# Designs tried in a protein design chat: VH-VL binders against NAD kinase (nadK). Part 49

Target 1, 268 residues: NAD kinase (nadK), of Syntrophomonas wolfei subsp. wolfei (q0aze0)
Amino acid sequence: MKIILVNNRFKENTEKKAQEIAGQLSALNVEVIIDNGLDEPYAGTVDFIMVLGGDGTMLRAARRYGQRAIPVLGVNMGTVGFLSNIEINELAEYLPLILREEYSLEARMMLEVAVFQQQSLLTRVFCLNELLLRSNSPRMLSFALEISGQKLEPYRGDGLIVSTTTGSTAYSLSAGGPIADPQLDAFIVTPVASHIINKRPLVVSPEREISLHLLEEREAIIGIDGQIKMDFGAENRVLIKRAPHPLLMVNLKAKPFFTSIDRSLQRQ

## First folded at step 2 (VH-VL)

Design c61 (from o1, 15 letters changed; framework fv_oberotatug)
Fold by ESMFold2-Fast, scan of step 2:
Structure c61 (fold): chain C 268 residues (1-268), chain A 125 residues (1-125), chain B 107 residues (1-107)
Amino acid sequence: as target 1 above (268 residues)
Amino acid sequence: EVQLVESGGGLVKPGGSLRLSCAASGFTFSNAWMSWVRQAPGKGLEWVGRIKSKTDGGTTDYAAPVQGRFTISRDDSKNTLYLQMNSLKTEDTAVYYCTTDTLWFGESPYGMDVWGQGTLVTVSS
Amino acid sequence: DVQMTQSPSSLSASVGDRVTITCRASQGISSWLSWYQQRPGKAPNLLIYAASSLQSGVPSRFSGSGSGTDFTLTISTLQPEDFATYYCQQANSFPLTFGQGTKVEIK
């Protein structure tokens, strides 16, 4: 068995804990690859991915490895979040189940984001939560939104979020989007500070293709999961589709989504 | 326009305390990770520490030279970042900048795209 | 800690010159490197992030390249406003660390 252990490169305590866990796994004849962000993603075949940290670390793991159809387990290191399944102090209890592959998997849709300049593909990235288009200046953006070739009336405002259902509780929620059951596959399209009174969040089929481009030369940025930033100009176009593979999240213990979000919204 | 303005610098004796403030405008401060960076006279840039957004846990991280002496905090209702400096040493003499990446949250590459003008802290013996 | 070493520490150049500054990390940092420009008495300005991505509003004469441990900042045609000190900074490992700086001076 080969496991990738993903940890937060900016926290020395999580790196020390990762080394401790790697030693425990090696003693059980498990081959461990540590990914703390220092190198390119491991290119070899692996059986399991264990993520040590908060939601940010899980988003990075999903972007790096989510398209490989490998089970991914979120292990919380004390920070409250939505993407972890067990706490670090519970790992020893659940480790035998992990090694015997005695767990269920929950599929979470991902986005495929392709950025073009004219007809040329500049980059393709995957993400678990959302793509954000936003202004990088005091000027509002004027931009076009197309859904499966259907052109909507122009948008004017600070930007737009295209989110997965998993991302419905992230930036989309802050911008006024709905809370969505992560078991549903859908795009949630949420305007950011729209200047147009009647622009509302849209919930659309994950089979749709969403296209965005600027109608005027403006300083704008595309953001991915709040972790990657790319310049976006009038010469650029972005195409958003459902990614070919969902992230396969390991479920070792019940963590009911609705009670978790309800608790989060009631805590300050 | 997006802007950061530092204040609170001045002359202080070794062992003393000082609190710096950084007023933010033109972006959603509550979503931003904020850092302090310092520069001793005639020397290079040195990262002091950071504070995450409340959405990302509101936790702080510090460089070893200031760990245990400096505390970073934020007041999102006032769009203000603070640096509380205790047990000051002559080696802490520097221009202190507040800075942020207005879009990049979490663990991905940081680009400190907004900087204040800096405020001078002089620790004399 | 990741140590960032820039080369050269200073250089003299004329307007119109091609200027190259290098930055070496003591360990692999993937592409998580930024370049900053600082004019005397001013705050630093972000030029390049993720090793090669040009920050919005920065002139196209600036470019970055490299990955892993070796990185380069290039100014294709030096302008009068480019006489400044340049810093690389890694964002891969805690604590965040800067290079010592490269001063670009008038020849």
Scores: ipSAE 0.005, ipTM 0.456, lowest interface PAE 11.4, mean pLDDT 85
Fold by OpenDDE, second read of step 3:
Formats: structure tokens, C-alpha cells, sequence
Structure c61 (fold): chain C 268 residues (1-268), chain A 125 residues (1-125), chain B 107 residues (1-107)
């Protein structure tokens, strides 16, 4: 068995723990690769990914490895979030199950985000939570939203979020979006400070495609999962689709999502 | 393992033809936009052309120097990219690299992150 | 086509030196600029994208700056493995174009 441990190099506690866990796994004849974000994603075949840290680390892991259809386990290390399944102090208890592959998988839809410069593709990224388009100035944006070829009225506001259901409890929530069942596949389109005060979020079928572009010369930013940032201008457009692959999240311990929402949200 | 491997390079006379192949592995090739980049001996990098994914139309774009002579194609069932080079000229002599047009490994959204080791094409009389 | 001009074409430096390479675009390209490193006999490697974003796995001694037409790649403390040729590349418009390269040689 080969396992990738994903941690954050900027958090020494996670690094130390990764080394410790790596040692333990090695003692059990498990091959371990540590990914602290310093190096390129491991390109070899692996059987399991263990994410040590919070939601941010999970998001990074999802972007780096999600397309490879590898089971991903979130191990929380004292942070508040929605993407971890077990706590670090529970790892020893569940390790035998991991090694025996005695766990269930939960498929989480990811976004495929394509950013264009005119007719040229600049980047394509898969992400677990959301794409954000926002103004890079105190001025509102004017941008066009198109869903499966249907052109909506121009949006004016600070920005727009296109989120997965997984991402519904992230920035979309803060912007007034609905909380969605993570087992549901859907896009959530949430306005950010729209000039229309009662502009409502949209829940969109994952079979549809979402397109965004600016209607004026403004400085804007594209954000991915709050971790990737890129400039976005009038000559750019974004195409959002359902990723061809879901993230396969490991479920070792049942987590009652709906019964824990209030508790989790109050801690954020 | 994630990699690109070019093949098909060799010696050809001016006016001749050659087909290069690029074998892809370790990622979903069918979703990837792919490019060819070449480098003449002792010279800089030059973009040759691109092919989009089938889902994005599968269309191709070419640099002016190779327009009408080179054809980029792909066989997704074989995870292989091709460069058909016709009417070759001496100035086409170069190491040819296949690359992805986008970054597929998460954190880096720009540039060409995956490169083959290249295959040498020499056009000489 | 957008022309990319690097400066200098070559430079000599020693291990530990601060190295700066510039790239100028013939027209505004916003931040759509990448930097590549190519060691002798090897394929290019992406170093910087979007003018200033560090590619995963690239040492922090590499940094990029600039927008519009003028861009800079900086190596804060040159290491032995950094002796190579560096290329800038614009992604603002097609065709994609590269700078002519800057060869960093050992002094």
C-alpha cells in the first residue's frame, strides 16, 4: 500500500505530525509520500490520501489529486471545518480499517473551471468548493452570466460565486447562499453584494454550463477555493462545468451533516 | 506515472514528411488541451500549435511558420498526440516537445506544466 | 504578434549572487506572463506563472514581478542548479510567444 500524507508546510504542527505518521506507517510496511505543498504533486500510483489539517489543506489536496480517483481522508487537527472525517487523535483507532480498505466512499462533485483569454485557454482547474469573481476595486462590476446558453440580465455588484454543494458551507454561505446537502450534485450561484438587494442565489443542475465575463473594462479577480488568485479582465471569460471526476472522500466515521450544521457554523 | 513521451524524430530531407507521436500517461488525456513547442539547436523556444479537447471542439491552432504544413491531431483512445509535418524545411530542424496547455495538478493555473523530453527532427539535404 | 524581449541575453554570476532578468512585451499583456527554466539537455520547467505566482515545487528564491509590459524574474541567492537558460512567455494573445532567453552562466 502507498499513501500520500498531505499537510501544510507553513504549519509546523502538521509537518511534525506528518513525519510521525509516516514513521508509523513505514513500520507497518506502508510506503508513504509526504506532500507539504513544497514539491510537485506525486506523479506515481497511490492507494490512499490522508489530509492532515483543516479544510484549506483538503481543498489543496482535492485540486492536486482529485482527478486521480484516489480515496481521500480528512484528518482534522484542531480546526473547525466541514471536510474532515476523523480527528487526529482517532487516527490510531481507524488505521487498521484504512489499511484493510474497510471504509465507505462519498463522492463529492467538483468544478471544472476554465479561464480564457479571448479564444485561448489560459488555465483549467478542478476545485472542490467554489469559483469567485470579484471586483479588485471599490467599484462594482458589471458582468454577464450565461447558463446553458441562456443569458441572464447583467449582474452588477461586488462579484459572484459559483459553488459546489460541498462549497455551500464555505464562502457561498457567507454571501447568503443556501446550505446544500453534500450528497447532492448541483451548482450554487450566489451573488456577492448585488446592486439588486434581493437578488437570489440560483441552484443549477450539474448538467448545465455556466459562463461569466465582464461587460466593462474593470479590474477583477478570479478566486478558486480562496487559495488561487488571478487577474480577470474584459477580454477574459470563465466557463464552469461539473468536473468529470468527483472527489472520493473517505467515510470512516459517520458525520451527521445536518444535525451538526448549527454547531459547526457557530464555531466559524 | 504522469508523463509525456515524444517519438518519431529523425533525419528527413527538405520537402519530406515526418509524423511525431506523444504518448501521455498519468492523467485524463482526453480532457487536456495539448501543444507542441519546438527548439532549434542553440536557439529559443517556439510555440508550434495546439489542439483542444474534444469536448471543447477539438479544433487546432498553428503558428504562422507551420500553418498549412503541419497538422496536430489526437487519438484519445490511445492517449496519444500527433504532429504530422509535411513539406519540411531546414528551418524546421528542432527538438519538438509536447506539452499540456494547462496545469492539471491543482495549485498552478497557468503555463505549461508537463513536458516531454523532446524528440529531435533534423531536416537536411 | 506580441514580441517578448529579455535582458540580458546572457549573464555571468556566482553561487550566492542575486540575479535579475527582465522581460519586455511589445504591448500590454497584463499579468499573463510565465517564466521557464531550461537546463542543458533538458526540457523547460515552469517557474512562475501569472507574472508573480510561484509554481509548486519551485524554490522560494525564485520570484516574479511586473505587469503590463515590463516583468522581472529574480533569483535571490543563486544556487549551482540554477545555471540554466530562462525564458519568459506571454499568454495574453495567440500566437503564444517566448522571449529569446537569458543564459545564466557560472562566473
Amino acid sequence: as target 1 above (268 residues)
Amino acid sequence: EVQLVESGGGLVKPGGSLRLSCAASGFTFSNAWMSWVRQAPGKGLEWVGRIKSKTDGGTTDYAAPVQGRFTISRDDSKNTLYLQMNSLKTEDTAVYYCTTDTLWFGESPYGMDVWGQGTLVTVSS
Amino acid sequence: DVQMTQSPSSLSASVGDRVTITCRASQGISSWLSWYQQRPGKAPNLLIYAASSLQSGVPSRFSGSGSGTDFTLTISTLQPEDFATYYCQQANSFPLTFGQGTKVEIK
Scores: ipSAE 0.029, ipTM 0.490, lowest interface PAE 4.6, mean pLDDT 90

Design c62 (from o1, 13 letters changed; framework fv_oberotatug)
Fold by ESMFold2-Fast, scan of step 2:
Structure c62 (fold): chain C 268 residues (1-268), chain A 125 residues (1-125), chain B 107 residues (1-107)
Amino acid sequence: as target 1 above (268 residues)
Amino acid sequence: EVQLVESGGGLVKPGGSLRLSCAASGFTFSNAWMSWVRQAPGKGLEWVGRIKSKTDGGTTDYAAPVQGRFTISRDDSKNTLYLQMNSLKTEDTAVYYCAKDTLWFGESPYGMDVWGQGTLVTVSS
Amino acid sequence: DVQMTQSPSSLSASVGDRVTITCRASQSISSWLSWYQQRPGKAPNLLIYAASSLQSGVPSRFSGSGSGTDFTLTISTLQPEDFATYYCQQSYSTPLTFGQGTKVEIK
């Protein structure tokens, strides 16, 4: 058995804890690769991915490994979030189940994002939550949205979010988007501070292709899962579609989505 | 207006102690990782250490030359960062800057985007 | 510790010139490199982060490139306010380390 331990080296004692867990797993004849996020993703085959950290570390793991159809377990290190399943102090209790493969998997859709400059592909990246197009200055953006070749009337505002259902509780929620069951496959398209009245969030089929480009030269940025930031100008275009594979999240302990989101909203 | 203002620098004898303060305004200080960076007269920049946000554990890291002698702390209620310098040596003479670490979407530090004007510490007999 | 070495230590240039400064890490730091500008008597100012990303408010004449161990800062058309000392800095590993600096002087 080969496991990748994904951690954030800069968070509280996570490198020491990752080394400790790696030693424990090695004693059980498990080969361990540590991914602290700073180097290229591990290119070899693995059987399981254990993420030590909060939602941010899980989003990185999903971006790096989510398309490989490998079970991914979120282990919380003391942060609050939606993507971890067990706490670090529970790991010893659940480790035998992990090694015996006694767990269920929950599939979460992902986005495939392709960014072009003119006709040339600049980058292709996968993400679990969302793509955010936003202004990088006090000036509002003017931009075009196409859904499966259908050209909508121009948008004016601070930006737009194209989200998975998993991302419905992230930036899309803050921008007025709906809370979606993460077991559903759909794109949620949420305007950010739209100046055009009646621009509403859209819930669209995951089979659709979504494209965005600026209609005027502005300082704009596209953000992916709040982690990747890229300049976006009038010469750029982005194409968003459903990723080929969902992220396979390990479920060892009941963590009801609706009860969790309801509690979070009531604490406001 | 986002700014950092250092104070507390001055002349101190070898073996002495000094505490620097850095007052932050215009951003959510409690969420920020904060660093101290020093620059000896006519020399380059040298990182002294940092303190993480409370949410990220509030832990500190130090460069080897100051480890065991310097302590970084913060008071989030006052938006203030501190550097306690003990057992000062002549080679600690420098302008000390406080700086805000910018996190790559909250995960990894990628640079220091806000700096104070610096405060001079001179260690001399 | 990761050691950062800049080249050159100083250079002379005229307004309108293209200026290139290089930075080498003693081991791979992926893309976790920032560039700073320090004008005489002033605090450093962040120009570039993550090797190639331009900090908000920084003029587009500044650009960064590189990954792993070799990095470059380019100023495409030098302006009078660009005569300063430039530092690279790695964020890959603690302790954080700076290059020794490159002073850009009037020719």
Scores: ipSAE 0.052, ipTM 0.633, lowest interface PAE 7.4, mean pLDDT 89
Fold by OpenDDE, second read of step 3:
Structure c62 (fold): chain C 268 residues (1-268), chain A 125 residues (1-125), chain B 107 residues (1-107)
Amino acid sequence: as target 1 above (268 residues)
Amino acid sequence: EVQLVESGGGLVKPGGSLRLSCAASGFTFSNAWMSWVRQAPGKGLEWVGRIKSKTDGGTTDYAAPVQGRFTISRDDSKNTLYLQMNSLKTEDTAVYYCAKDTLWFGESPYGMDVWGQGTLVTVSS
Amino acid sequence: DVQMTQSPSSLSASVGDRVTITCRASQSISSWLSWYQQRPGKAPNLLIYAASSLQSGVPSRFSGSGSGTDFTLTISTLQPEDFATYYCQQSYSTPLTFGQGTKVEIK
């Protein structure tokens, strides 16, 4: 068995823990690769990904490895979030199950986000939570939203979020989006401070494609999962699709999503 | 170990042709965008062209000075990148580097993170 | 085409010095900028990508900053092995273009 341990290089506690766990796993004849974000994603085949840290680390792991259809376990290290399944102090208890592959998987839809300049692809990423388009100035943006080729009325506002159902409890929620069942596949399109007061979030079929571009010469920013940022201008467009593969989240411990929403949200 | 090794350089007369090869190892070549970069003696770096992965269309882009004369291709089964140079000019004299484009999150190039040691092409009468 | 202009073209420095190199794009390139180091007789090495991301294996004394049109490479404490030529390169649009280079020489 080969496992990738994903941690945050900027969090020394996670680094130390990763080394410790790596040692333990090695003693059990498990091959371990540590990914602290410094190096490129490991290109070899692996059987399991263990994410040490909070939601941010999970999001990074998802972007790096999500397209490879590898089971991903979130191990929380004292943070509050939605994406961890067990706590670090529970790892020893569940480790035998991991090694025996005695766990269930929950498929979480990811976004495929492609940013273009004219017809040229600038970048493409897979992400678990959301794509954000926002103004880089105190002024509102004017941008076009197309869904499966259907042109909606131009949007005016601070920005727009296209989120997965997983991401519904992230920035989309703060912007007034609905909380979605993470077992549901859908896009959530949430306006950010729309000029139209009653502009409502859209729940969109994952079979559709979403396109965004600016209608004026303004400076904007594309954000991915709150971790990647790039400038976005009038010559750019973004295309959002359902990722071809979901993130396979390991479920070792049952987490009652709906019964814990209030508690989790209040802690954030 | 990730590495690129260029070959095929040499002396050629103006108007002649030459094909460079770049052997890749240590990474999934078929997923990589690959570039050629050249450096004339005592001069700076000059991008020659790029070929995308097959999954991203396998399309090529070229710098204006070599457009129509140079062709970039790849054989993924052999992990090899090629640069076919036709109608060579004296100003094409340079060390030619093959380079792997940096893949951010395994998808997009943001630079060139792996370089070969280069192969010298001299175009002279 | 996007033109990349580095400054200075050359500089002299001593071991231990703080060195700053700037790169200006003829138009906004967002953060699509990389920095390379090339030692004499060697191939270039990627130092920084995406304007400020440190390439794996590169010493932390190297850092990049900037967005849009103005970018900076900084070597906090120059080491003997850092005497080389440095290049910026934009990957915002094709054709990809390099700066003319900055040669860091021993004072």
Scores: ipSAE 0.008, ipTM 0.480, lowest interface PAE 10.7, mean pLDDT 91

Design c63 (framework fv_ragifilimab)
Fold by OpenDDE, second read of step 3:
Structure c63 (fold): chain C 268 residues (1-268), chain A 123 residues (1-123), chain B 113 residues (1-113)
Amino acid sequence: as target 1 above (268 residues)
Amino acid sequence: QVQLVQSGAEVKKPGASVKVSCKGSGYTFTGYYMYWVRQAPGQGLEWIGVINPNSGGTTYNQKFKDRATMTVDKSISTAYMELSRLRSDDTAVYYCARDTLWFGESPYGMDVWGQGTLVTVSS
Amino acid sequence: DIVMTQSPDSLAVSLGERATINCKSSQSVLYSSNNKNYLTWYQQKPGQPPKLLIYWASTRESGVPDRFSGSGSGTDFTLTISSLQAEDVAVYHCQQYYSTPYTFGQGTKLEIK
């Protein structure tokens, strides 16, 4: 068995724990690769991914490895979030199940985000939560939204979020988007401070494609999961699709999403 | 006539930096993407990056992202490419080239090229 | 990155004869939305910068002689010179501009036999 341990290099406690766990797993004849985000993602095949940390670390892991259809376990390191399944102090208890591959999987839809310069692809990324288009100036953006070839009226505002159902409890929520059942596959399109009062979020089928482009020469940025940032201008276009593969989240402990949502939100 | 005129040949030591200029004339400088391409002696062409002369937006080949810097001075219709931490394998002719179309249109190549700037890196 | 591979590396053709240069991409450069191939051919003579010949795989740039033609789609492309002229001696480059980084073939040197 080969396992990737994903941690946050900026959090010393997660680094130390990753090393400890690596040692333990090695003693059990498990091959371990530690990914603290400093280097490129491991290119080889692996059997299991263990994420040590909070939601941010999980999001990074999802972007780096989610397309490979590898089970991903979130191990919380004392933070509040929605994406961890067990606590670090529970790992020893569940380790035998992990090694025997006795666990269930929950498929979470991811976004495929393609950014173009004119008609040329600049970058393609997969992400678990959302794409954000926002102004990089005090001025509002004017941008066009197209869904499956249907052109909507131009949007005017600070920006727009296209989120997965997983991401519905992230920035989309702060922007007034609905909370979505993570068992659903859908796009949530949430305006950010729209010039149109009471502009409502859209819930869109994952079978559709979403495209965005600016209608004016403005300074804008694209944000991915709140961690990746890139400049976005009038010459650029974004195409958003359902990722071809979902993130396979390991479910060792059943978590009641709706009964815990209020508590989780109150702590944020 | 539309033309791009580049700065003269450069000889540099390893570890040094070089800055090549490219002046556009005969067209709206800020309306077209500017590409940088290099060619090592006897070798093929290698794409370095592209800059939007109007916004200053850039996209780099990852190979050069940490060493190459593209800039523009719109007031004199001039684009610059600076390459730092030079090494011997950076020896090449460096070209600037204009996109065939202006922003927002589908590109289909580089129709106007500078004459090239030879950069030699030697100890 | 999309890898572009030209064949042959060098070619010698007699005057008046047909010259054929091939270019393969490791990935398709056909854009489904507009059904265009983002493939360009350049001609480069000694001591000169490249010159745009063909774009969209098969469209000749203005001023390019009719003897030059481009064909192909997806991953396989061909530049053809129907009747080689003395002034056609050059290195020819294919380039994809479908995705960054833009990449070129290694070039094909065409000489007179």
Scores: ipSAE 0.000, ipTM 0.457, lowest interface PAE 15.8, mean pLDDT 90
Fold by ESMFold2-Fast, scan of step 2:
Structure c63 (fold): chain C 268 residues (1-268), chain A 123 residues (1-123), chain B 113 residues (1-113)
Amino acid sequence: as target 1 above (268 residues)
Amino acid sequence: QVQLVQSGAEVKKPGASVKVSCKGSGYTFTGYYMYWVRQAPGQGLEWIGVINPNSGGTTYNQKFKDRATMTVDKSISTAYMELSRLRSDDTAVYYCARDTLWFGESPYGMDVWGQGTLVTVSS
Amino acid sequence: DIVMTQSPDSLAVSLGERATINCKSSQSVLYSSNNKNYLTWYQQKPGQPPKLLIYWASTRESGVPDRFSGSGSGTDFTLTISSLQAEDVAVYHCQQYYSTPYTFGQGTKLEIK
């Protein structure tokens, strides 16, 4: 068995903990590859991915490995979040189940984001939560939204979020989007501070293609999962569609989504 | 060790072009944004632009968009910045610098810099 | 364009004393979606490239001594060196990376008194 351990080298003590866990797994005849984010994703065949950290580390693991249809387990290192399944102090208890492949999988849709400059593809990125188009200055954006070739009337405001259902509790929620059951497949399209008050969030089929471009030269950025930032100008276009493969999240322990989000919202 | 090594000093005539190179080593070159920044003698820093070495995608400071060209050669982990139609006020030290992973964490600043390339434009 | 203005242009401070450098942006560099200030501080010694000291206005870069600290939010930022050492003699630059073109202050030259 071959396992990738994904960790964040810049988070206190995670590198030492990753090495400790790698030693434990090696003693059980498991081959371990450590991915601390500084090198290219491991290109070889892998049976399982273990993510040591919070939601941010899981988002990075999903972008790097989510399209390979490999089970991914989130192991929490002390930060409260939605994407981890077990705590680090529970790992020893659950290791026998992992090695025997005695767990269930939850499929979570991902976005495929393709950024063009005119007709040339600049980059293609996969993500688990959302794409954010946002003004990079106090000026409002004017932009065009197309859904499966249907051209909507122009948007004017600070931006737009295109989210997965997993991302419904991230930036989309902050912008007034609905809370979605992560078991559903859908795009959630949420305007950010629209000047046109009748622009509502949209929930659309994951088979739709969504296209965005600026109608005026403005300073804008696109953000992916709150972790990457790219400049976006009038010569750019972004195409968003469902990624070919969902992220396969390992479920060893029941985590009640609705009661967890309800408690979180009561703090606001 | 992570390093950026730039080409040597250049002396150019007004109207000429200069091409500065920046070779990365000790890290995955295509994983990190590459910035170009210049500094005229005794003055502050001025941002020229950024390139994604993986895609070749660029964003330029408007002041330089019609004269500057940023490119990358992945096979030798080298980025280039070419500045055309040089003027005497283009005399400066030109730096390359890397920022965060383009597919990962949020930008946080230029953590590794080249040693600089002095470009002198005589008139 | 966002204009970055540093003050003072130059400072002379005695060894062991506190040095304070200010940076003002013409517009807020606070990104409301993640509550981070897109402001960095760099140290530049003669003949050398700039070195990253502080990012997101107050987060110290790995390997930077504890005597360096950044503070402020929105448009007004401060770099503080709590106890000046001889090796701290340099020009200090602030930079915003909130909006393109990314812009720098004019620099503050720090000298021993």
Scores: ipSAE 0.000, ipTM 0.417, lowest interface PAE 12.9, mean pLDDT 85

Design c64 (framework fv_inotuzumab)
Fold by ESMFold2-Fast, scan of step 2:
Structure c64 (fold): chain C 268 residues (1-268), chain A 123 residues (1-123), chain B 112 residues (1-112)
Amino acid sequence: as target 1 above (268 residues)
Amino acid sequence: EVQLVQSGAEVKKPGASVKVSCKASGYTFTSYYIHWVRQAPGQGLEWIGGINPSGGSTTYRRKFQGRVTMTADTSTSTVYMELSSLRSEDTAVYYCARDTLWFGESPYGMDVWGQGTLVTVSS
Amino acid sequence: DVQVTQSPSSLSASVGDRVTITCRSSQSLVYSEGNTYLSWYLHKPGKAPQLLIYKVSNRDSGVPDRFSGSGSGTDFTLTISSLQPEDFATYYCMQGTHWPYTFGQGTKVEIK
């Protein structure tokens, strides 16, 4: 068995813990590759991915490895979040189940984001939560939104979010988007502070293609899962599609999504 | 065993359409892009376009826009490329090829290729 | 379209020779996040093309270590350190950074 341990490169304690866990797994004849984010993603075949950290570390792991159809387990190391399944102090208890492949998998859709400069493809990336288009200055954006070739009336405001259902509780929620069951496959399109056009969030089929471009020159950026940022100008266009493969998340214990989100909303 | 197996050789008259199939096996069909590439006699390799089998979204080179249609059937793990309004210049060996997603990004490289389908356009 | 030009178009070599093939693009192949999508393929008549190198310098699984790739920006090189009998073929570079994908015209490596 070969396992990738993904940890946060900026947290010394998480790296020490990853080394300890790697030693324990190695003693059980498991080959371990540690990915702390400094190098390119591991290119070889692996059987399992264990993510040590909070939601941010899981988002990075999904971007790097989510398209490989390999089980991914989120192990929480203190920070409360929605993408982890077990706590670090529970790992020893669940390790025999992991090694015997005695767990269920939950498929979470991902976005494929392609950014163009005129006709040239600049980059393709995958993400688990969302793409955010936003103004990088106090000035509003004017931009065009097309859904499967259907041109909507121009948007004017601070930006737009195109989210997965997993991302419904992230940036989309803050912008007034709906809370969605993460077991449902759909795009959620949420406007950010629309000033001229009174627009509502849209929930659309995951088989649709979404295109965005600016209608006038402005300082804007594209954000991917809050981790990748790119300048976006009138010469740029972004195309958003369903990614070829969902992230396969490991379920070792029941995690009650609706009860958890309800409590989070009541506390603040 | 990872394989892409294409349909057999075709002979068509100018103005006709041809539909070439590419059947995938040995991997998760919806996890990889499939591209179509051709080689005309005495020429190099030419990219035609590609399809994401998950969802069926396509990208075509402008030269073929309006004449080419790519589709995917997930129930049979098969990708199709249909080229219409055939001309003698379309005589070529047509290949399907899988695009590698090892790093969670596309495109990286075409790591598995079909055996090729010779399409001859003659009157 | 981004143009990709190979040099030379043809070369003659003997078994054991070091062979170098160059690929030049009309535009930088670096994505905004630093990745460069330049791949190399081996093609023999009657057979499908075979991937050798992806992302400039990474050998595909099962490719012998005599094959290596290098380069940056617009200039790329495929090197075969010690040519073997099975290496007589046509080699193509391909850029995947800019839509549409563009192949070089090919370099034929022939027996001297």
Scores: ipSAE 0.000, ipTM 0.392, lowest interface PAE 14.5, mean pLDDT 84

